# VHH binders against Gluconolactonase (gnl): the designs that were tried, part 30

Target 1, 316 residues: Gluconolactonase (gnl), of Zymomonas mobilis subsp. mobilis (q01578)
Amino acid sequence: NGSTIGKITKFSPRLDAILDVSTPIEVIASDIQWSEGPVWVKNGNFLLFSDPPANIMRKWTPDAGVSIFLKPSGHAEPIPAGQFREPGSNGMKVGPDGKIWVADSGTRAIMKVDPVTRQRSVVVDNYKGKRFNSPNDLFFSKSGAVYFTDPPYGLTNLDESDIKEMNYNGVFRLSPDGRLDLIEAGLSRPNGLALSPDETKLYVSNSDRASPNIWVYSLDSNGLPTSRTLLRNFRKEYFDQGLAGLPDGMNIDKQGNLFASAPGGIYIFAPDGECLGLISGNPGQPLSNCCFGEKGQTLFISASHNVVRVRTKTFG
Below, E stands for the ipSAE of ESMFold2; O stands for the ipSAE of OpenDDE; V2 stands for 0.75 times the mean of E and O plus 0.25 times the DockQ between their complexes.

## First folded at step 12 (VHH; framework vhh_8emy_2)

Design z1 (from v2 with W33S Y53S Y102S R104S Y105S; at its last look DockQ between E and O 0.01; V2 from the best seeds 0.00; counts 0 for: pae E 24.7 > 2, placed apart)
Fold by ESMFold2, look of step 12:
Structure z1 (fold): chain B 316 residues (1-316), chain A 125 residues (1-125)
Amino acid sequence: as target 1 above (316 residues)
Amino acid sequence: QVQLQESGGGLVQPGSSLRLSCAASGFTFSSYSMHWVRQAPGKGPEWVSIISSSGSSTNYATSVKGRFSISRDNPSKTLYLQMNSLRPEDSAVYYCARESGSDSSESGSYTFDYRGQGTQVTVSS
């Protein structure tokens, strides 16, 4: 057991079924330029995570610690001058094909990476002939559909980028048969997303200080949104309390509890929307994303210059 | 041009210590995990130890755990292996190796993509 950070705050007794507040938040990696998008690769028992500004995908195991898995993780070098803020990969998931699917901000595409050969291939890079902005995160349905977000964070000047081809920042669904749907065009900064286990709900973060929200979309049987409700607005946490971060990455456990990044850390919401607890970093340390691994009872969290882990009672 | 150059080997008696160095150039040293690997005559390569890119995490083969210590100095682009309580079984050519990534046309690799020329360690028996 290494060093620890932060603390866990209980807002509801219902948290007791999910984790103990005394559980350490253990540091497993340090000196990362910026950690993002962790994913557990069960076949091989290792963690991958992105370092988007460094243009590196990193690997962690308990035996070897941190190493480079893929460099460049995103945009091929040399990086075009003045066009990219974050040329690397970001969100990642293991797909139904066993490959690593990547929201590749710098390549401006959803990519696949073969975990054995490390070869990259494009899954999708445009909608109706227009290139994506800089995909940020993704989440699979049980059927193999992938939902992903396309904010401008990889691009210099964001919405004002000279290379941005869309006049919106979309949320998309790619069906298993290859159909691509734009399912939401009205969010200013769509970021993390997750499906409820029964796939009746899609959660989407909006990483905008003017509208720091987590939304819940009701889905029809085709996996398309029919309505939207507000799970939580984080204006007070961001402006009044000065807590680090904005709504960012998220993941979900087998019981439907949402683990969502927002100002202050990783918030835990029950399926009914009650906020049960908060996993915080050190003061000023945002926690950007998370995933379950190590037999499903370890929550790995990207914590700025660190990656940390927390043991849970629940299963992811 | 990626280059790794090991030094510090020699002939020593059992129980002695040695410190190996590896000078790195031609790549961003601080971005890579680094390894020591050794190879005795007529045997395949044997993994010895790893250190993460920042130096914050280390691990060792069971055969050397408690006797060897890996370290790095990122500003000087140098990797080290402190070898204590040397045994005849430790006799080998020692190589430093970069774990993944390469400056080839392919993206990075999980296996070792570069290693140096090696430095000979001989422990008399």
Scores: ipSAE 0.000, ipTM 0.099, lowest interface PAE 24.7, mean pLDDT 88
Fold by OpenDDE, look of step 12:
Structure z1 (fold): chain B 316 residues (1-316), chain A 125 residues (1-125)
Amino acid sequence: as target 1 above (316 residues)
Amino acid sequence: QVQLQESGGGLVQPGSSLRLSCAASGFTFSSYSMHWVRQAPGKGPEWVSIISSSGSSTNYATSVKGRFSISRDNPSKTLYLQMNSLRPEDSAVYYCARESGSDSSESGSYTFDYRGQGTQVTVSS
C-alpha cells in the first residue's frame, strides 16, 4: 500500500473546484482479477468491491486492509460449465433499508445482502417471466426507486448465450411498491448509470465498441424517460488514441458532476456537459467504476487489478 | 479469411534489440487498430501495445514503454514491433491481434477477434 498510479489531467479550470491535479491516486488494494462495483458502507466504515470473474466480493478497511466478504459473491457453487463468463456480483449500492443492494450478474438478479449477517435475499430476478441477463449496475432515487442495467456480460457468448431469455439488454426501474418498468431496450450494452441530484437526468453508459456512448435521459415527475441526448461518444479515444476501456460504471457528486468510466479512465463532466478532467490509471488497465466514501471526499475507483482512492474537494 | 502471421522472434541476449513483424491478410488492414500481446510460460496474456488504424496514435504497457515501438505499414498490410533494451522478463510468445469494432466487453482483458500463431522471443544471457 501507499503506491500511486496514473495521473489527473485538467481540461478545464473548473476542475480545480472538484479536485487538485496533483492529488495522488493511491493504491489501496491489488491482486484482483477484475475489480468492479465499489461501494462505501458508512455504517461500519468499510469499502466493498466486486471481482465478477473470480466470484468474490471483498472488503477493505484502512486498518485491516483487504479481506473476503462473500465467496461466492454471485452464482452459487458449483457454477454450471460453459454458462457464465462472470459469475460474480458487479455493481453495488447501499439502499434506504441499510442493506447492500447488488447487481448480481451471476445470480441474474438484483439481490440484497445484510452487511452484518451477510445473508442474501432476492429483490427481483425477472421481467414478465423472463430472467434477467446479468444485472450490472444500479442507482437509487430519493423515493427509494432503483434503476439498474441488464447487459449480457455475465453470460458466456453474451447475446448468443444459450440461457439468455430476453432478446434485448434492458435498463429497468423498480419502484418502491414493486412495480418494474422497462425504460430502455435499445442499447446494445447498457452498463453504468447515475441520477442527477435533482433527479431530472439519468446518465447511462453503453459499453459497446461499436457505440461507446454515454447518454443523458430526461426524466419526468414519475422518474420515467421522455427523451435522451448524447453526452459523449468515445470512439476516438478508443480506436484512434488507443486508450483502454469502454464506457462503464459511473457516479455523481452532490453538485451533479458526473464521474464516468470511459476509454482512458474516469472522465469528469459538469452538469452542463463540459468535460472538466480525466483520472487515468496504468496504461492498458481500464478504470471500470467509482464511488464516494469515507467522509464523502474520497473517490474510490476500481482500476482493473487494483482499487485506488483519490481525495476530492467535492462531496459525493 | 482473416489471417495474421507473426515473425522475427528468436533467442537474444539482454540489452539487445529485435524487430517483430505481422503480416495481415483477408481484411482491410488500414481500417483496424492493431495490438501486440504476449504470453510468458505460467503467466496470463499481457497486453503490450496498440496502434490506431492510421498509425497516428500509439500506446504501451508500462512494462515496455520507452523500450518498445509499435508501427505499421498499411500499403503492405504489415504490423511491426521494435523491441529495444530487451530484458529476460520480456521472454514470451508474441502475438499480433486485431481490434474488432463490433466486439463489446467491459472485462479487464482485451478481446480480439483474430490473432496470429505467435512468435517466440527469448531473452537470455
Scores: ipSAE 0.014, ipTM 0.369, lowest interface PAE 7.0, mean pLDDT 93
ESMFold2 (binder alone), look of step 12: mean pLDDT 80; pTM 0.789

Design z2 (from v2 with G101Y; at its last look DockQ between E and O 0.87; V2 from the best seeds 0.81)
Fold by ESMFold2, look of step 12:
Structure z2 (fold): chain B 316 residues (1-316), chain A 125 residues (1-125)
Amino acid sequence: as target 1 above (316 residues)
Amino acid sequence: QVQLQESGGGLVQPGSSLRLSCAASGFTFSSYWMHWVRQAPGKGPEWVSIISYSGSSTNYATSVKGRFSISRDNPSKTLYLQMNSLRPEDSAVYYCARESYYDRYESGSYTFDYRGQGTQVTVSS
């Protein structure tokens, strides 16, 4: 590819331990309808990412570039007319079983995919007999529990969708033994999430321009929220500065630094909440999600029609 | 000046085929994702199809998938829409459009910074 985009802005000298502001934001993939949910698969050394409106899961390696890994990645074709905006897969993580766990917006489920056979199976598709809206992102605890978000972005008309069965957009926790808890029902647009390394905090983004927030939940020893505080509100960035995006995907490094999508790009927050820096795309280009790969010192970022990478000094 | 000029429309019977063309000038055509959008009388615009700048990725509205095919020829700066198995519901003015961005979080639709004058497609009932 060889081309670069955007820029990196330093807000604090503490950023210098994380990355060099002169590091290029290198384009590694193009021709993507909307890139989302990147995940690095260590066992095989490749990147997977979703293209939710295209209903494709794509694979990238430096040798072969981009190829199709799954098509359809989500809802089986033909797609029911008027029901889905984004019928594909979205957020993805490698689970404790070595399989790819998928927030599958179009199938309206958490799915898992065997990375060798590419067979798909349902992990969970309902809460108390009601179908999920369109799961968007997920994150594993060390114990193998999975937290995931269920906004309506896969559904035509969002909250007003004819097929929406829940009257909320939930954040859920699924324990390894199959217990499913609704841990937050009050967010309008829950999206990306991440756990601090000590798992005392859960970060959740809300992608609503009326409430464009990143929240921090304190967790008890059972991994359930006990309180929350506001990390950052992005109304000024969205409305006053006109920056592209809304709070979206996120990830965390081994030091607890949060890498979070919001209007303007990927923001980097220290564990104490200080904003250290910002990785931006070109003007008008949102950066929607990110993951660490290549032995933990490469940050892969979904950037609209592109996937990009940034070399880091930190380890994810 | 950026210009997009559509052609190839007409009056046809149900089940017919038409091929629309869009001649582009005044910008680096191969650097942009391009779309077809249609507008029937008394209705708002309806997104029809998208194609990546290289032509390797395409997608369609569910109402036309399997019947319509978008393509482009970057050397001649031309965008195409092959429309097969036309139905009366496909009657509209068809526009080619240059993409600005995907409004994922709000409207769920694409926005465009340039659009042609359109070409009329009428499928008789």
Scores: ipSAE 0.694, ipTM 0.873, lowest interface PAE 1.6, mean pLDDT 94
Fold by OpenDDE, look of step 12:
Structure z2 (fold): chain B 316 residues (1-316), chain A 125 residues (1-125)
Amino acid sequence: as target 1 above (316 residues)
Amino acid sequence: QVQLQESGGGLVQPGSSLRLSCAASGFTFSSYWMHWVRQAPGKGPEWVSIISYSGSSTNYATSVKGRFSISRDNPSKTLYLQMNSLRPEDSAVYYCARESYYDRYESGSYTFDYRGQGTQVTVSS
């Protein structure tokens, strides 16, 4: 496309080591109903991203542009009437096995997709016999464990959904050996999550207007939370300033800088918690998620109806 | 000033087809996602269909999927809704609406800053 949107706002001089404020926010894809879960696939050099309401997963390359990768991306057709408001896939990561692991909101499972054959398989779809609500995002540890969130966003009427089986919206950890742990059941709308490089911290967003927070969980040697602290509350940005979005998807660079969606755009937090800057898009169009790609110095952002990229100084 | 004007409604029998049009003016039409919504007597508004900037992406409510088709012509600034296999339950005032915001999180619904006066569609034997 070549067009640009939004702007980068500096809150700290420390941002200069991460991102130049003059860097263009380049639109690489448009005509997306709602963009989510971008992931760069190194083997093949392409970007995948989800469109949950459209039930489509799209592929992007610099040379070929945008194409359909999976349709449907989530729930199989036909979709039952009145049950799903977002039947498609959402967050995605490349696993240690080289497969694309998918928080599949519509299928209500963590799925794997072979990047070449595009064959799908179920990783996990329930906890203690109860089906997941609508898995939203996931993040791998170095050991191969995967953390993921399970809010009700894929379900019609959310918590009041007739097909919801859990009376909570959980955050889970799946160990390589297949053990599934519920690590948080108290968040109203768990959404994005990311691990610090040293894996001592788990960041989790809560996309609830009543409690628009990003939390930081301290992790023990087993990767389980021992406590949590509030990184930031975004009520001011949401209510007072009327900025679009809620705490949503997030990612992290090699130094541990957090790139987190919240009202107004992608906020950049240093490991010590200082907010360094903000990447904003079009007014009224939230930036929902982000990932690093290409050679590690490109931040891809799902920006509502668009996907954009920003060149960074830091490496993902 | 932003203007949206619907046309093409009428009284038809079940199984029939209608084509609605919406003439847009006063804004850059191609810079907005557009929608059709409908409202039947005694009922709240119902979202019907959405179309992207270029028209390359479309989606529909489950109740009309496979029967209705949304399209747009950006040069003429016109939005269309082809309605096939009409049913009595499709009877409503149909509005063309310009998207202002999508609430992904709580409501899962679209907000519109402008809509037309509507065109009446009545499906009856």
Scores: ipSAE 0.875, ipTM 0.934, lowest interface PAE 0.6, mean pLDDT 96
ESMFold2 (binder alone), look of step 12: mean pLDDT 83; pTM 0.832

Design z3 (from v2 with G101H; at its last look DockQ between E and O 0.85; V2 from the best seeds 0.81)
Fold by ESMFold2, look of step 12:
Structure z3 (fold): chain B 316 residues (1-316), chain A 125 residues (1-125)
Amino acid sequence: as target 1 above (316 residues)
Amino acid sequence: QVQLQESGGGLVQPGSSLRLSCAASGFTFSSYWMHWVRQAPGKGPEWVSIISYSGSSTNYATSVKGRFSISRDNPSKTLYLQMNSLRPEDSAVYYCARESHYDRYESGSYTFDYRGQGTQVTVSS
């Protein structure tokens, strides 16, 4: 039938409640320059995903396959020479308003996209008068607050970009009333993030090969961090085993199992921190981000030049 | 073994067009993303363009976008670069290259496991 990639590795029998290791990793899209930030749009039953270096937001449905949803997805053309390495959109989520909220690396903002008209508008583009670097990913609380990360991946020369205005790469929280808090300034490469279902924990990945970590922040009742612990360091996977990728995107199911990109693929962690399994691409193929879709039992995964899907027993 | 052979370079005046070809052999051409890379004397390599397996997705460096067009013909195992409105700054040796990976997290550059001997393009100043 269609093509498949990779494999699923079980580290714990607890994985059996989440997915069958024999389940194929099905390729649903090819010819993507670099897939990122998938989001399932329930109202309309389709997948959106970003192609940040191509500056395209792409749409997939079973019937029509892949099409262009928005071009440009990020920075308006022409792109200023020498300023951007990834001018497109990246992480995406459906917001409480039913619109697509976008970590828009090229526009250097959190943006909204109306899924019907496809019109774009700015939600927030600065903190205390300084422009964001290039927002990468975002995650909503139940109250409608949004957490997002601001690494320099969209900017040429990264931390040394001529247009970078902040001396840090932040993690931010935007409250529903518009208050913006810088909640972490000390990570070198903050990337993916997710909230536990009870919202007592915020997971944040750091994509730096010198510190390839997934952190867990304890949150107070106002959604602000009070402490942090290390979930996992991936130096051995990256340097010793030569596995593709660095800690990147993540998502969470209804039971609090974390699905997190890191060297080797998408790792599955139980709420207590035990690593249950790993979804891998082909050798050398990173898996950068994921989302749950369809009736919540399909995990869509951005896989370099592909988008793939895996059926799950759990619900996202 | 894997072979990539570029042709079609030459000496031209500003505003001219050239069409570069790259003949591929020794591998399944249609299974690879292909690139053009150029290198001027005394400078590092500069990525120019990328094309997907099927040819349906393409992209270009900002310096050439709107002027250059990459294409491929999988049955004949040939990669092309149509270069229009050439400028003196386009003078370089042009290489076709087979993609190995995209180093997104560090350099932001593609790496290549094979490339050809190159073809010289010289645009008079």
Scores: ipSAE 0.708, ipTM 0.880, lowest interface PAE 1.5, mean pLDDT 95
Fold by OpenDDE, look of step 12:
Structure z3 (fold): chain B 316 residues (1-316), chain A 125 residues (1-125)
Amino acid sequence: as target 1 above (316 residues)
Amino acid sequence: QVQLQESGGGLVQPGSSLRLSCAASGFTFSSYWMHWVRQAPGKGPEWVSIISYSGSSTNYATSVKGRFSISRDNPSKTLYLQMNSLRPEDSAVYYCARESHYDRYESGSYTFDYRGQGTQVTVSS
């Protein structure tokens, strides 16, 4: 709404190639219960973002501002009592088919939404006959495969939910031919994920205070993990410094710089793993996710009760 | 100093309505998300409702959705809770609370840095 929040902190001179530290963090939307899963829709030139607890998907344009795109965004009304902590949609991406692919926590499925008609359809809602917990985020490969996370965040009592069917919180890969692979079942709270431009790396965050990590998976030619390494543990930032947030959503630019939510804000990592800088928002209000939009040099960030944008030098 | 003062509680019959008010002072009211929470005897606090800065966004616990309505008047720094179709299980002390933090992840709960003294609501035939 024209106001600015937060600041950009430089950790490396390399940050200057990505964005200027003096760049304002502009608030473009407010009055959001919890903002998540921003996605820029190129065809139409608008931003969508989720409000999972409110069960609303909102649309933003520079000219018209904020409007409701889908209500409900996730679980259909009425919502069963005591089953869902967050009934709404979460992460979103534009698929190769031009549809909005949605990690729909409330519906417990990967969904597609037509950006024009707003018609919804189910892509996948189970693995081997067991319903997903609450899909959180997704990311497309060049081939059209989609990786997605399935933590229990949408469910009341999380892992102890009465309606949870899986005894794990998975990371999955859905191939274009419809094959669904479970690629990770050992993370306690898988959340955001992103592919490197060369698709040799998969980044996955774990939103667990006991294990607040971002992992890097090496991928084979089939897009399946062969190993993983720890990019960074954020225990210090979370516990010692008391910074708001946990490893959450993430995105990546054309050069392979990772923009990852963690305690304190959006951290920027070079492809070699060096942390270059930090975009922070209001104290106590985590930055949960981000995406590039407009002409590719605008980073949109879901910032708790707000959505903000930051002009970048790099392209998404 | 930050002050929150609830009023409007009372003894009513089931099916009746009450309107609670919370007078805020000592801070920029419009810069905070506000909440209603309630606590019944022998039970822990229960989150009831939330309202955004401008009041354009609201949400409710499943137990009160469709019956309660939260609103605010920023110029007068007043928070409201319209309670309709009251039930005996709605009996509790109702508190106005200022949001300080939301734990999105493990607890899924709000933290409040300030809360009023509360107003008693008793629903009984």
Scores: ipSAE 0.889, ipTM 0.940, lowest interface PAE 0.5, mean pLDDT 96
ESMFold2 (binder alone), look of step 12: mean pLDDT 82; pTM 0.826

Design z4 (from v2 with Y102R; at its last look DockQ between E and O 0.76; V2 from the best seeds 0.00; counts 0 for: pae E 2.2 > 2, unsure alone 64.9 < 65)
Fold by ESMFold2, look of step 12:
Structure z4 (fold): chain B 316 residues (1-316), chain A 125 residues (1-125)
Amino acid sequence: as target 1 above (316 residues)
Amino acid sequence: QVQLQESGGGLVQPGSSLRLSCAASGFTFSSYWMHWVRQAPGKGPEWVSIISYSGSSTNYATSVKGRFSISRDNPSKTLYLQMNSLRPEDSAVYYCARESGRDRYESGSYTFDYRGQGTQVTVSS
């Protein structure tokens, strides 16, 4: 509160249309056990974010600061001993119905939350009779379809969890009519995802140090992947430079610029794939996810024990 | 230069209470998130509790939630763990630890750059 962190690095003069490198990375929340999955709720003008290990969904406003919005945010208390690393909610988005849709790692479901009553309900919790692992992030298409990722991060022992029912960590698409498609089963750690504004591309991060990649999938007219291309591999940043993080959350602005977490912070990629800049935390401080909020020119970023914001020239 | 020294352990019976202390020196104590970690014989370290730098946010491992309470006194640079309703499975060496990061993507464990020598807690029936 009142303080700043990190720095912004320019790799291309094209960054100047997106943000000023001297813009402060302003701390708006502190004392968070671990911040994740921010979402701006326009109807009410507030930020929600998850604290997955604490099992809390938190709310921030400029006037009141941080408060508890939901506790528990994910798995009901008491948490079964030895089964969950992160029992709380994670990624969140406002859905076409005006409710908060939640990748709920602890409940092992996509959930929705009424922002007024705070009541929770299940949208989907299984694929062909097998429970999801621990959904992590989600992204809506314009038609109201939702793409989401199902890595094992909520589960103790990850892929070797005693309660894991699938032998893969999937990326799924739920159609507005309720049809659920498994669209990618081959990633070791699918995490953040975003659609290009024309919805011809789906970006997916893989949070595996052996394969720390951001992938770009070409989509057909049904929103299903037809091919895949590597946007970037971050092994050098992770192993050689020792930068904090792995490819994690992401978001996209109205012009198609991708804001993607990876070792070192939030990277900004132009639609043509050129890396324009990097928003970094303090040394050793990962920046895990982000969302646009306020009037679309504020980038909110989950930054471990903090939540921060950066003013942009672009609109999310 | 950084030093952490635990004290307050001992041999107690089930149902007893103990209060552990950790004296910190050589760094700005109030600027760090602090933890308690324990290690039983023949087992790996087990995370027990976390407290924010201001003391306003705390959390606990499922195995101790409701029985243990972490606190800190920043002026005296002291971290505490109040342990109530002790059980034989709580027997371990207890360490206070200074957070340096978190291995979120594999172990899920916090990373520590300093910990003390530990204090033994033994709960026997």
Scores: ipSAE 0.536, ipTM 0.810, lowest interface PAE 2.2, mean pLDDT 94
Fold by OpenDDE, look of step 12:
Structure z4 (fold): chain B 316 residues (1-316), chain A 125 residues (1-125)
Amino acid sequence: as target 1 above (316 residues)
Amino acid sequence: QVQLQESGGGLVQPGSSLRLSCAASGFTFSSYWMHWVRQAPGKGPEWVSIISYSGSSTNYATSVKGRFSISRDNPSKTLYLQMNSLRPEDSAVYYCARESGRDRYESGSYTFDYRGQGTQVTVSS
């Protein structure tokens, strides 16, 4: 595509070490119904990203551009009538096994996909016999544990869905040995999450306009939360300023700077919590998620109908 | 000024087909995602279909998928909705709408800044 959108706004001089405000926000993909869950696949040098409502997973390379990687990406066709708002895959990460681990909203499971054969398999699809709502995002620890969120966004009527089995929207931790822990059941709309590099913090967004928050959980040596603090509430940006989006997906660089979607775009937070800057896109089009790719200094952003990339000074 | 004008509605029997048109003016048509929405008497608005800038991407509500087809002609600034295998439950006023944004956490998911006056579609034996 080669066109540019949006702008970078500096809130702190500290941003200069992370990102130049003059850096173009380059559109690399367009005509996407809703872009989500970008992930860079190092082995192969390509980007994958989801289109949950379209039930498509797309692939992008610098040379070949955009192609279909999986269709359907989530729920198998035909989609049952009246059950799913978003039948497709959502957040994705490359696991320690080299597979693409997928928060599959439509299948209501954590899935993994072989990046070469594109074969799919179920990792986990229930907690204590109850099916997940619609897994949204996931994040790996160094040990191979995976945290993931399970909001109701994939389901028609959300919490009032006829097929919802859980009376909560959970945040979970799956250990390498297969143990599944419910680590948070009190958030109304858990969405994106990320671990700090030292793995002492878990960031979790709540994508509810009634409580549009990003939380920071302190983790013990077992990777389990002991407490939480509020990083930021985005009520002002959402209601007063009318900016598009809610707290959504997020990622983190090697220094622990958080790149978090919220009303208005991708906010950049230092490890100490200071908001350093904002990457914004087209008006009315939320930036839902982001990931680092290429040589580590490219931030890919799912920007509603587009996917964009921004060159950074920091490394993911 | 932005204008959207729907046409092509009418009274038809179940199983019949209609083709709706929406004439757009007053803006760069190809720079906007476009939608069809419908509203039946006594019911709230229902999202029907979406089409991307170029028309390369389309999607539909499950209630109309496989029966309806959205398309656009950017040079003539016209949006279309081909409706096949019509059912009584498809009866509604159909509106062409210009997308202004998205809130995926709301039931409708999309926001519209402009829509036409609508065209009545009635499916009855």
Scores: ipSAE 0.836, ipTM 0.913, lowest interface PAE 0.6, mean pLDDT 96
ESMFold2 (binder alone), look of step 12: mean pLDDT 80; pTM 0.803

